VH-VL binders against Large ribosomal subunit protein uL10m (mRpL10). Designs and how they scored, part 102

Target 1, 224 residues: Large ribosomal subunit protein uL10m (mRpL10), of Drosophila melanogaster (Fruit fly) (q9vpl3)
Amino acid sequence: RGKINIQRPKAPHYERARVVAVTQPKYPELPKAKSCFKTRAERTQQQQENPYNEIIAREVRNWLDHSRLVAFFHLSSITADDIFRVRVQLHKQNLHLKSYGSKIIEQAVKNTRYEAIVPLFHSNHCIVFSPDPEKTAALLRIVRRVPQMVLLGGIVEETMLSRNQLVAYAQMPGLHAVQAQLVQTLSQAPGHLIQQLQAHQNSFVQVLDVHAKNQMNEETPKST

## First folded at step 7 (VH-VL)

Design d40 (from k9 with heavy chain Y57W; framework fv_anetumab)
Fold by ESMFold2-Fast, scan of step 7:
Structure d40 (fold): chain C 224 residues (1-224), chain A 119 residues (1-119), chain B 111 residues (1-111)
Amino acid sequence: as target 1 above (224 residues)
Amino acid sequence: QVELVQSGAEVKKPGESLKISCKGSGYSFTEYWIGWVRQAPGKGLEWMGIIDPSDSWTRYSPSFQGQVTISADKSISTAYLQWSSLKASDTAMYYCARQWDYSFPLDYWGQGTLVTVSS
Amino acid sequence: DIALTQPASVSGSPGQSITISCTGTSSDVGGYNYVSWYQQHPGKAPKLMIYDVSKRPSGVSNRFSGSKSGNTASLTISGLQAEDEADYYCSSYDSSSTWVVFGGGTKLTVL
């Protein structure tokens, strides 16, 4: 849950910051060697470390680990009423709309196979999770009419798909075997090319979109 | 192959009603949306609005909201653009084009319908 | 109103390369990788030449390429041919309006 509720102001880090401030060693005491001391800024940063971020990051990792469908959206200015309506429609289809800060997302996916998604969250964003990848068509049907939500891409069966690849996946018949075959086909790439472009958000999107375009070209085979 | 075929040119007087058509073929008509684009004589392209043919859900550009009505009949794979009362400033070429949603490109275009409103 | 800025005209000779720019803001060209380019010959409907900044639909010559840097997208046509003479329009999704907007168009003349 990334949203603030009435209980959030009682977070443990608030009390910890107070305790550390009260018990901090005084500067006027005879110090150890200069190299053993931290600057005031470094001590303040250490005291203000937010343990709440790790709790929420674990929640995000749990969503990623237990969801076979994850979709990423850019979110333009939208009213609270409109986003609430969308969330309700999605929930009826076992689709869970979540918003998390970019720092929490980075902490959640750090040292995982999904670290490449971090640049997607530098702008206003939201994520939809579901344990059921066959809900992709229902997801896109609902969000298609929300002009403030722009599909960026997603993860299906632990495979990263571009926007075009996810749309193609949604358009296939709801047969499990056909959808699994499509995911395998769409995810094909020369390893060295992926590795060379993996660090760049724009380059990463371009690589995934090349796979979608190759899939589209395969659908129209060459005649003599 | 994907094709969009539009109705023929129209010549009307101000105040008259008009309904032009755009028929899709070569794809599942209800899987894609139809966008409408206006091009005034010697001018550029203006996006007017879009329709989901599966249930006739529509959205319009503010400049065209209340000026035109977009509709569709999925049983004959046809979308429509209509005016209840034409004005001289409606003189333009009107294109329909296939579009997956608001943020996707218009990938296949109809040949256009010229609408002339005069006298 | 014209949402994206393009030069009114560009010219080149057969076999040369030309580039057409399309400048917007962070809410359109700068914010997304969803820039498209359309070619329109006199009296004809527009044809999609480039989508998602740099991708070509099936049947479009590899002489056409697209790129983007910040708030400016570019269409480059290499090995210019007489049949490339046309009007070119850029477009992008715009988060402020929440739909696709067009540029003013650029007339390409092949001399």
Scores: ipSAE 0.537, ipTM 0.791, lowest interface PAE 2.1, mean pLDDT 80

Design d41 (from k9 with heavy chain Q99E; framework fv_anetumab)
Fold by ESMFold2-Fast, scan of step 7:
Structure d41 (fold): chain C 224 residues (1-224), chain A 119 residues (1-119), chain B 111 residues (1-111)
Amino acid sequence: as target 1 above (224 residues)
Amino acid sequence: QVELVQSGAEVKKPGESLKISCKGSGYSFTEYWIGWVRQAPGKGLEWMGIIDPSDSYTRYSPSFQGQVTISADKSISTAYLQWSSLKASDTAMYYCAREWDYSFPLDYWGQGTLVTVSS
Amino acid sequence: DIALTQPASVSGSPGQSITISCTGTSSDVGGYNYVSWYQQHPGKAPKLMIYDVSKRPSGVSNRFSGSKSGNTASLTISGLQAEDEADYYCSSYDSSSTWVVFGGGTKLTVL
């Protein structure tokens, strides 16, 4: 810097600083009870325990309890027009596409027989519900045209099925006895289905990772 | 058992309309989609579009959007490919094929319909 | 639409193994496991040989196998026979503006 003299007005500068501080919109309402001081962590916990989530969780439990067919999907980015078409086609077959946050799903299935499905919903997902398990074939037919929706597995007649088992079930429409027999066989080895569902999800994640890396490699060399 | 039978060869002049057919048999027609594939003389395969016969939903390749119309009549298990005004460049073999296995393979193919457009 | 890249021709002798490549991008071959292979003899309709990268339809010889690495899918024919002489096309789901894209085709000659 050059040669300068000290000529800063101290009193006016102080008064201006006070005026700016007072006029700034930084006056939140504070609780009066000092013994109930809320920390940053406590405020975060309060947000996570939103009462609205319990209402939606009850809705999810109602769908699970009154649907004889529930199918779980991983959902990639999809246009509004494409998802609307899918919803319309599903609705014609009494199939109801719903999307819920992972926390709501966890809250809905906590302390239920379906608690094991929670890990499936740690990424983008959607669920299809129906009171009619014979609609499984129609569901799979519609969804195979939607590569953004990847079938992870489902629940038929309150029994968890892997993707392959749900596909097998779908190939026996109108044969209730045969379909019930297939479902009942799984009641003797339920744990193995969870591993299959998680394996399918992991395979999908690996495909996305490869896709992202390939996209970077193809874009990186671009230079004009 | 599963069979797709296409209509016979066509010879047309530019500007004429044409509708060719593909009849499915030996399976539940509305449970599978029907795709159309074009092959110009001495050239490779080009996917044109597809139809769901159960509700007549169609999807076209961008190269063929607005150039052709795909339709189906589920009462007679038949899919159609139609041109309102043919061009010489439409000269090609046209195949219909069925899609089945929870993915995108075309598993059964028709014998093909040769369309020749010349003045 | 740009077609998937295949070699124009490949050749082999009876009993040998040959491989045909099919190269795309992350929006088709690299992004999805929906790769199919078709065999076409002169004057005939194509026949599905492989679907979902590596699966064979009923009636297709186990000499035909498929694989994929990154953006490239491969069809391998082992124990090459005279009747394998044909054009081979790959196809894949395409997430950009089409549902299906075909490769340019490969002519296999058995010497």
Scores: ipSAE 0.008, ipTM 0.476, lowest interface PAE 8.5, mean pLDDT 77

Design d42 (from k9 with heavy chain Q99H; framework fv_anetumab)
Fold by ESMFold2-Fast, scan of step 7:
Structure d42 (fold): chain C 224 residues (1-224), chain A 119 residues (1-119), chain B 111 residues (1-111)
Amino acid sequence: as target 1 above (224 residues)
Amino acid sequence: QVELVQSGAEVKKPGESLKISCKGSGYSFTEYWIGWVRQAPGKGLEWMGIIDPSDSYTRYSPSFQGQVTISADKSISTAYLQWSSLKASDTAMYYCARHWDYSFPLDYWGQGTLVTVSS
Amino acid sequence: DIALTQPASVSGSPGQSITISCTGTSSDVGGYNYVSWYQQHPGKAPKLMIYDVSKRPSGVSNRFSGSKSGNTASLTISGLQAEDEADYYCSSYDSSSTWVVFGGGTKLTVL
């Protein structure tokens, strides 16, 4: 199938052609399996050693490492045609919608600061990547109209944000001081990252809300 | 301060048309959706639909698709709910409420518009 | 609407604690942490009391708390007061309908 919306060069950090080549079927139809018993341990071992999973996991890590905006979604049942329309809209904004299996995501984030996100992907899910964090507002406007996609949270400038924090950030993307405060707040409350994000959500949103109100009040006097 | 103000109570006859309003203030009107919720006398809350005032995108609950029309005028920060031909069964309290997304709550509510349609 | 099941009524005395349940499926309450609770006094608009399962908006008393276990969300009101007498509605996103669903409502009587 492939993406057929406006062609763009591949991102410098992404090896798309290589990954596609590796994942494409390169072998003739395998002979029908003979009766052969495989132990549970043997089946588990084979699954863990799948080289294609490692290639895809590396792709996911590369996207995470080089994207300044990452958003996570639950994805309910959606037709291929409908998801294609969403991909087209997102691609026009330099937003890249990717879908990966839960095992691939777990493998990609294992032993990283992002490992806590794994429980969010208990069923169908997808991720949107972008090098431009200022596209957060555009992203949220597009996905709000896709009821099959439910925002779980995201990562902006390597800082994990809850759903509500990401919405607040979309209204104030250029406020670096608030972003720095969020990073500090997350570092002061060790534990499961999901729980930490939930615990600090109101504090971050309240800081942004106060700033928004102060900005509105500041603009009103100037407008007179 | 965020506030939604709805038009006053209406008393109508079956077959008449009606358009009720919901005006938002204290926030950027086009950044949020407006949802409409119906409550028949003595009954619970029912979703009717939503509108995105930025471009008048609408989505209706299956129960209300084709029964009502939702619209908005972003220049005056007002959303509307309208009927081309009222029925006695349309007698209910109608609420508008601010909505960010399907997964978010209805955080601010209008005071409600009571619509009474005589049999 | 049978999407979310609430008891029709609950009663308590001043100073007691009561709990209202809201039971759905894995496509709504069980699948997401996006449960909201609304309080409605007779003749008034609903008021948001709890969102995202357990969070309170500014101005809502800490006597109101929310929780979830599996497919059942719960609203707990501690130190029950006469003014708590109202109808309470739960709400959640539902991935099956791709829409927001409400519970049938629970009438809280303070006796």
Scores: ipSAE 0.520, ipTM 0.767, lowest interface PAE 2.2, mean pLDDT 79

Design d43 (from k9 with heavy chain Q99T; framework fv_anetumab)
Fold by ESMFold2-Fast, scan of step 7:
Structure d43 (fold): chain C 224 residues (1-224), chain A 119 residues (1-119), chain B 111 residues (1-111)
Amino acid sequence: as target 1 above (224 residues)
Amino acid sequence: QVELVQSGAEVKKPGESLKISCKGSGYSFTEYWIGWVRQAPGKGLEWMGIIDPSDSYTRYSPSFQGQVTISADKSISTAYLQWSSLKASDTAMYYCARTWDYSFPLDYWGQGTLVTVSS
Amino acid sequence: DIALTQPASVSGSPGQSITISCTGTSSDVGGYNYVSWYQQHPGKAPKLMIYDVSKRPSGVSNRFSGSKSGNTASLTISGLQAEDEADYYCSSYDSSSTWVVFGGGTKLTVL
């Protein structure tokens, strides 16, 4: 049909105003205080960044609290292909390789019983977590063939162990045998049960320390 | 009672083959690595390579890659160091020693095997 | 190769103390606490005396002590005895080669 409107003749003034309204970008007017708005946004980002670091620190604490095996390593430069191969091999054994910044680790363990580990994270590092302490032997056998990963120490059943003690632990009878010994001791203890459990944990760690030292010193130097 | 016992001294001519041994006892042989360390007459200690007897995984120092072969027979708790063709410069004392991995010390040493290569 | 620098020789008298230095770089001695010291008597295999910078194996005299400052590790022998006369070698893990490396060795003479 015809496209001319004759019901109300268009004034050039009216048509021009309408064209300007339609073709002009309809952006909201930016306030003069846009710099103050940016400063406020930056302040909000800083507040958000702090909570993010705390969220990651809580994740690390959660891993530490729910893992019965935690091992710490120095990590030298390694290719993406090599670290991927290691992650796959570890994952098959329910071992989880994690990397966190040193400041996040410090924040996670500050004011906890694990605060002593902070100096271990002076340089590049990574951590392996597992709910299963029986996997210590599998962990150490996998990682010992990764020369870029150097064992620093770890935590087994909430007990801090040196690297030598972890190696000694890996060579001991499986967890079931250790549990059997603990159960036997518990069944023989009519009193001071908590004290006896702590004594056995300390004695176990001391036995591991002595065993680790004996592995270095099997030959006894005797005066002749 | 951990002990590493090496084979006796050898006197060879250039071009001859040689295989020396290191037998472990008093520990689980497959749980530790065996490293080989060379000491030329009047010189210091130098790494040759390492073997995991559990699966015969080996790694050599760059200076000895292709010059020597390290092997092990876990059924008799014995590690070996082998040359296909000896050179006069191979004259040295050869030690085997036990370690856990690349960052651990050599905690028990064999008594050494003196290899003399002369015409 | 020999990567760690040791003095060729040191000497002392019975009852005195001596120190042997072992200098490397940030990729070995300076980067890790995995310095070991070995004692070798003439015609004998080396014996581990110190590991992890300062730890002694069982049966090693407490006259032997180890320390580290920056890129330099030190072995100190107090109350020198005639039987301490030997060659001493340091070693450290090296992240550049991903191997343990040795020092050139130091001959200790007990006068």
Scores: ipSAE 0.534, ipTM 0.779, lowest interface PAE 2.1, mean pLDDT 79

Design d44 (from k9 with heavy chain Q99L; framework fv_anetumab)
Fold by ESMFold2-Fast, scan of step 7:
Structure d44 (fold): chain C 224 residues (1-224), chain A 119 residues (1-119), chain B 111 residues (1-111)
Amino acid sequence: as target 1 above (224 residues)
Amino acid sequence: QVELVQSGAEVKKPGESLKISCKGSGYSFTEYWIGWVRQAPGKGLEWMGIIDPSDSYTRYSPSFQGQVTISADKSISTAYLQWSSLKASDTAMYYCARLWDYSFPLDYWGQGTLVTVSS
Amino acid sequence: DIALTQPASVSGSPGQSITISCTGTSSDVGGYNYVSWYQQHPGKAPKLMIYDVSKRPSGVSNRFSGSKSGNTASLTISGLQAEDEADYYCSSYDSSSTWVVFGGGTKLTVL
């Protein structure tokens, strides 16, 4: 009982503790010899009927709902030691690297505003969560040196951003007025934003470029 | 305006050392990586490696690891490509180009530095 | 050394359309949407023409377009002009070797 505060996790191994707490039969059959021989079909069925998928899916939904920064990555083959080092480095910046199965992600986001992210997870993937959107720049500086992690896109302040838009956002972390304007330019309404992201990608980049030129007081001799 | 300006052409003998440069202007030099690309006479483009000028982090293509050294001096917005001992097979055009990371394009290129190594 | 496969040469007449292919594997072209195309005129540095499979930088003619199907990316040039005569290189993010890989290059001849 009690509400899980996902925005400020207190126990890093909470998910493991939940799974471990499940009571399983010590022996499936009384004869030890027979208990060691399960058919392929029986093993496949046990994997398919994982009883913890719904619990983990709720945790994913809570992470999405309570994080102001969510970044999605494709994950190529990487050693356990290397991913652990990345996770530690990210954690120092209040960035939480998590990996979930594609079915769990689909179950978590089904019938939500985040359903459009499902195609991103049909291959190897991971997600970084943070309560602090100002950490976007720190996140991208860390992960660009991990070539096995390829940025797909993210969500900042409830606005879904493409990879290029998220990088542009990260390059303007000290300019809150510009960031607010860019988010507004993307038409922050959840109902249409997901479908329209590709159409608005160039507009987002153009807003940043125009602002940079205007702030520099660049002389324009003649209009086109 | 973003610009990458490379040092002039070099003619060297085998065994000599060489250091060529690539100077960035019109942008924050430490926010972007500098990549190096080799093009042998009449051949295609070959990826050599990168440097992050913010802390001089480097990563090389396996074909060029140990053959060259990439470095940078962020105080003068300049990246370098260096050989301790040139070989005739090092004869090529060398380009520097800007990229944000490996998944982004090489968006601005230097004009190239022709290196000729002959006996 | 892993390189993306391009035809050595293609040719066309002014006003026609031509397509240049770039074939890789699931660890580069097929696995990611990070394909770029560069144009190189003799004695000049390469110029970015297309990035992220199909996007054009400012200043690049809309006659240039890009696409991808499976492990093959394609650059299409419509309304072919004499100044399009150049070498064209594809490039991709690569998860299996150098992190960046180039195609062998294609020489486009106009007439």
Scores: ipSAE 0.499, ipTM 0.737, lowest interface PAE 1.9, mean pLDDT 79

Design d45 (from k9 with heavy chain Q99S; framework fv_anetumab)
Fold by ESMFold2-Fast, scan of step 7:
Structure d45 (fold): chain C 224 residues (1-224), chain A 119 residues (1-119), chain B 111 residues (1-111)
Amino acid sequence: as target 1 above (224 residues)
Amino acid sequence: QVELVQSGAEVKKPGESLKISCKGSGYSFTEYWIGWVRQAPGKGLEWMGIIDPSDSYTRYSPSFQGQVTISADKSISTAYLQWSSLKASDTAMYYCARSWDYSFPLDYWGQGTLVTVSS
Amino acid sequence: DIALTQPASVSGSPGQSITISCTGTSSDVGGYNYVSWYQQHPGKAPKLMIYDVSKRPSGVSNRFSGSKSGNTASLTISGLQAEDEADYYCSSYDSSSTWVVFGGGTKLTVL
């Protein structure tokens, strides 16, 4: 067998993958009873003042530091079953889907070269991490079938790339030299990268707003 | 060099079946979508559908859903567009084109296949 | 089933700048930055000139630029040349059909 991935499974068995994906902490676990009775102000203050936020922020920094591929997505309404199926597909390719609160992301990237990404996480979001930048093509192929996940951009080999730059990178042959040349060429693009990433996020939010309004309008005509 | 080569012109009668082809070369065929675009004589461009050759996942324009079938054979880097029963209104130039993105900008195009359907 | 609206014809002289508009709704052009422009010479396959509203593929002259304001996208050709005479089509994603739509096309004449 030349398939080392089959001989060395990095993913747990399907049932364990389901448990791990569902239970993987995205935030410090809060007592459910207390969480249910907290006001929005209390929840916001708790997130900001919670000492466990710094621990999770360090986890995020570790993912950023040890991942050669990081992709940012806007995440629209999706069922737990559907997102689990996506996580399983990604995990098979050594792609790790994570979600963290915007306050935790802000704490994680503050005083780093990545602090510019914070505005991308003002709405519902998720991040995919991988130590293997060759998996960019596999990532894009999987998410093309998940309309609830909209690619905003990412980081490849410590270089911030827009959605289209990531697509261009994914199209390159698996030759490291060729890929490095592409990344260097794309990284010389204008300093409007963050604006481009935010524009894609804002455009998708408009889609959701239009669909919500259309559904409300369709409900109205059916009233007697 | 990236190239998409389509099959030759076809002349058919209404009710006949037809399958036209689009062969990709110079790139990794399974890493790109193949889209099909129709252009009726003297008319503009019209989307038909797309396929991901890696697993044959297809999506169709609402106007063409159920009217045509798009398929691909990744072992020979070829995509297909097929009709079970042609109509005179199917007379058009048919283009295949490559897309790198789910927003479907078409960066490389085939030369086109002219399909003429007349009695 | 909503198509994008383009002027049927536009004309200009060599060296001038011309603009071709592509008007849709908030569900297509106005809602997303997924606008592409294609150039088609008579008897030839179309060629991608602009994608994502304003980006140029490798090999496309910098005389071609794209922009968008509200529900209208625009293709601008500066320093107009005889070889620019062609049909131009816009295309955009449409959320109402969850599909891509084309404009009706614009014939550019270089006088």
Scores: ipSAE 0.006, ipTM 0.455, lowest interface PAE 11.5, mean pLDDT 76

Design d46 (from k9 with heavy chain D101E; framework fv_anetumab)
Fold by ESMFold2-Fast, scan of step 7:
Structure d46 (fold): chain C 224 residues (1-224), chain A 119 residues (1-119), chain B 111 residues (1-111)
Amino acid sequence: as target 1 above (224 residues)
Amino acid sequence: QVELVQSGAEVKKPGESLKISCKGSGYSFTEYWIGWVRQAPGKGLEWMGIIDPSDSYTRYSPSFQGQVTISADKSISTAYLQWSSLKASDTAMYYCARQWEYSFPLDYWGQGTLVTVSS
Amino acid sequence: DIALTQPASVSGSPGQSITISCTGTSSDVGGYNYVSWYQQHPGKAPKLMIYDVSKRPSGVSNRFSGSKSGNTASLTISGLQAEDEADYYCSSYDSSSTWVVFGGGTKLTVL
């Protein structure tokens, strides 16, 4: 009873077509992106920042501002139980494993000195925060045994380091002066991640600049 | 200055036990993993597994799980690869190599230990 | 088993450039920038020639270079010399279950 009696073949064709049109699943063609079926309301909603995302982005910004050690990892498929065990082990060392969406990370670092990290987060990722840079060695010792977590790089004392530079930093004595000298030396060396971040930032900025100029031309066409 | 020195060639019969060694020098032995790589006669390289000498944590390739045992003695900077019962199919060159972690290269290699198992 | 595909053999003449390919999947070569290349002369241990796709260890000739496009990594040797005649193996991080995979190896002959 609760269902529409679509089995009545003697019903007018127009009424049956109307019912079928309402109840039929509407899927996009496999070659087309979901965005092809976005409504005006959905497009407007995406153009307007999600208030929830801004709240979480503020949390991420707070973590970045209060952490002297930030490490970035690619995260492959891992069970909730396995990541929980890693999180517990890290927490014992005052290391805080956080997972945030790429859009949230982008919002958090927008217009900050860390905007260059955005390209690292276009795939599955997680971040470890700590107020104590001396914990870098402990962090890497723990994460080395989690094959699903691959080190991408990090930020130590506000300096971006490649994965190889971060490993080198972890192997130095805990003397602050020595570590500061190493960070300066590594920052000057042709480091893979730092150079790739700079190259990706330059390439991405170039692409964004061209795209923004094209978008401006589309948005403000000449009145002539 | 980083050097890995392996034990000498071995000729064994099927069913015999064997333990070969790999001694590291010129670096902090406990800061790096030791990986083992097998090369059968005329064939390519196969990664067998690793050990973290700091606490003897081991991880094996699925193909070698249960076939060999990897161990280490950090007091003498030496890693070991061991068989309880050799098979003719174990005939191969065995290399040890230093590796920081799975996604890092095997950067320094031992000279290899040839193991020949024949009846 | 060997997870990465390399040609069994490649040849070149002195002074030429040759390229050796290494093809995997999105769980290894295609998914990460952690490809290494090793050179092995007969009766000798392998030597690391390239790591992180394109970086050279100290002491490795600048005639050796690496690159990657999609699921395929490539080792290029320019200015071929007789001493380059060796077997070359690629290796990659693997996110599935093996963690480290090697290619089948390529025998380079300098004619």
Scores: ipSAE 0.415, ipTM 0.730, lowest interface PAE 2.8, mean pLDDT 80

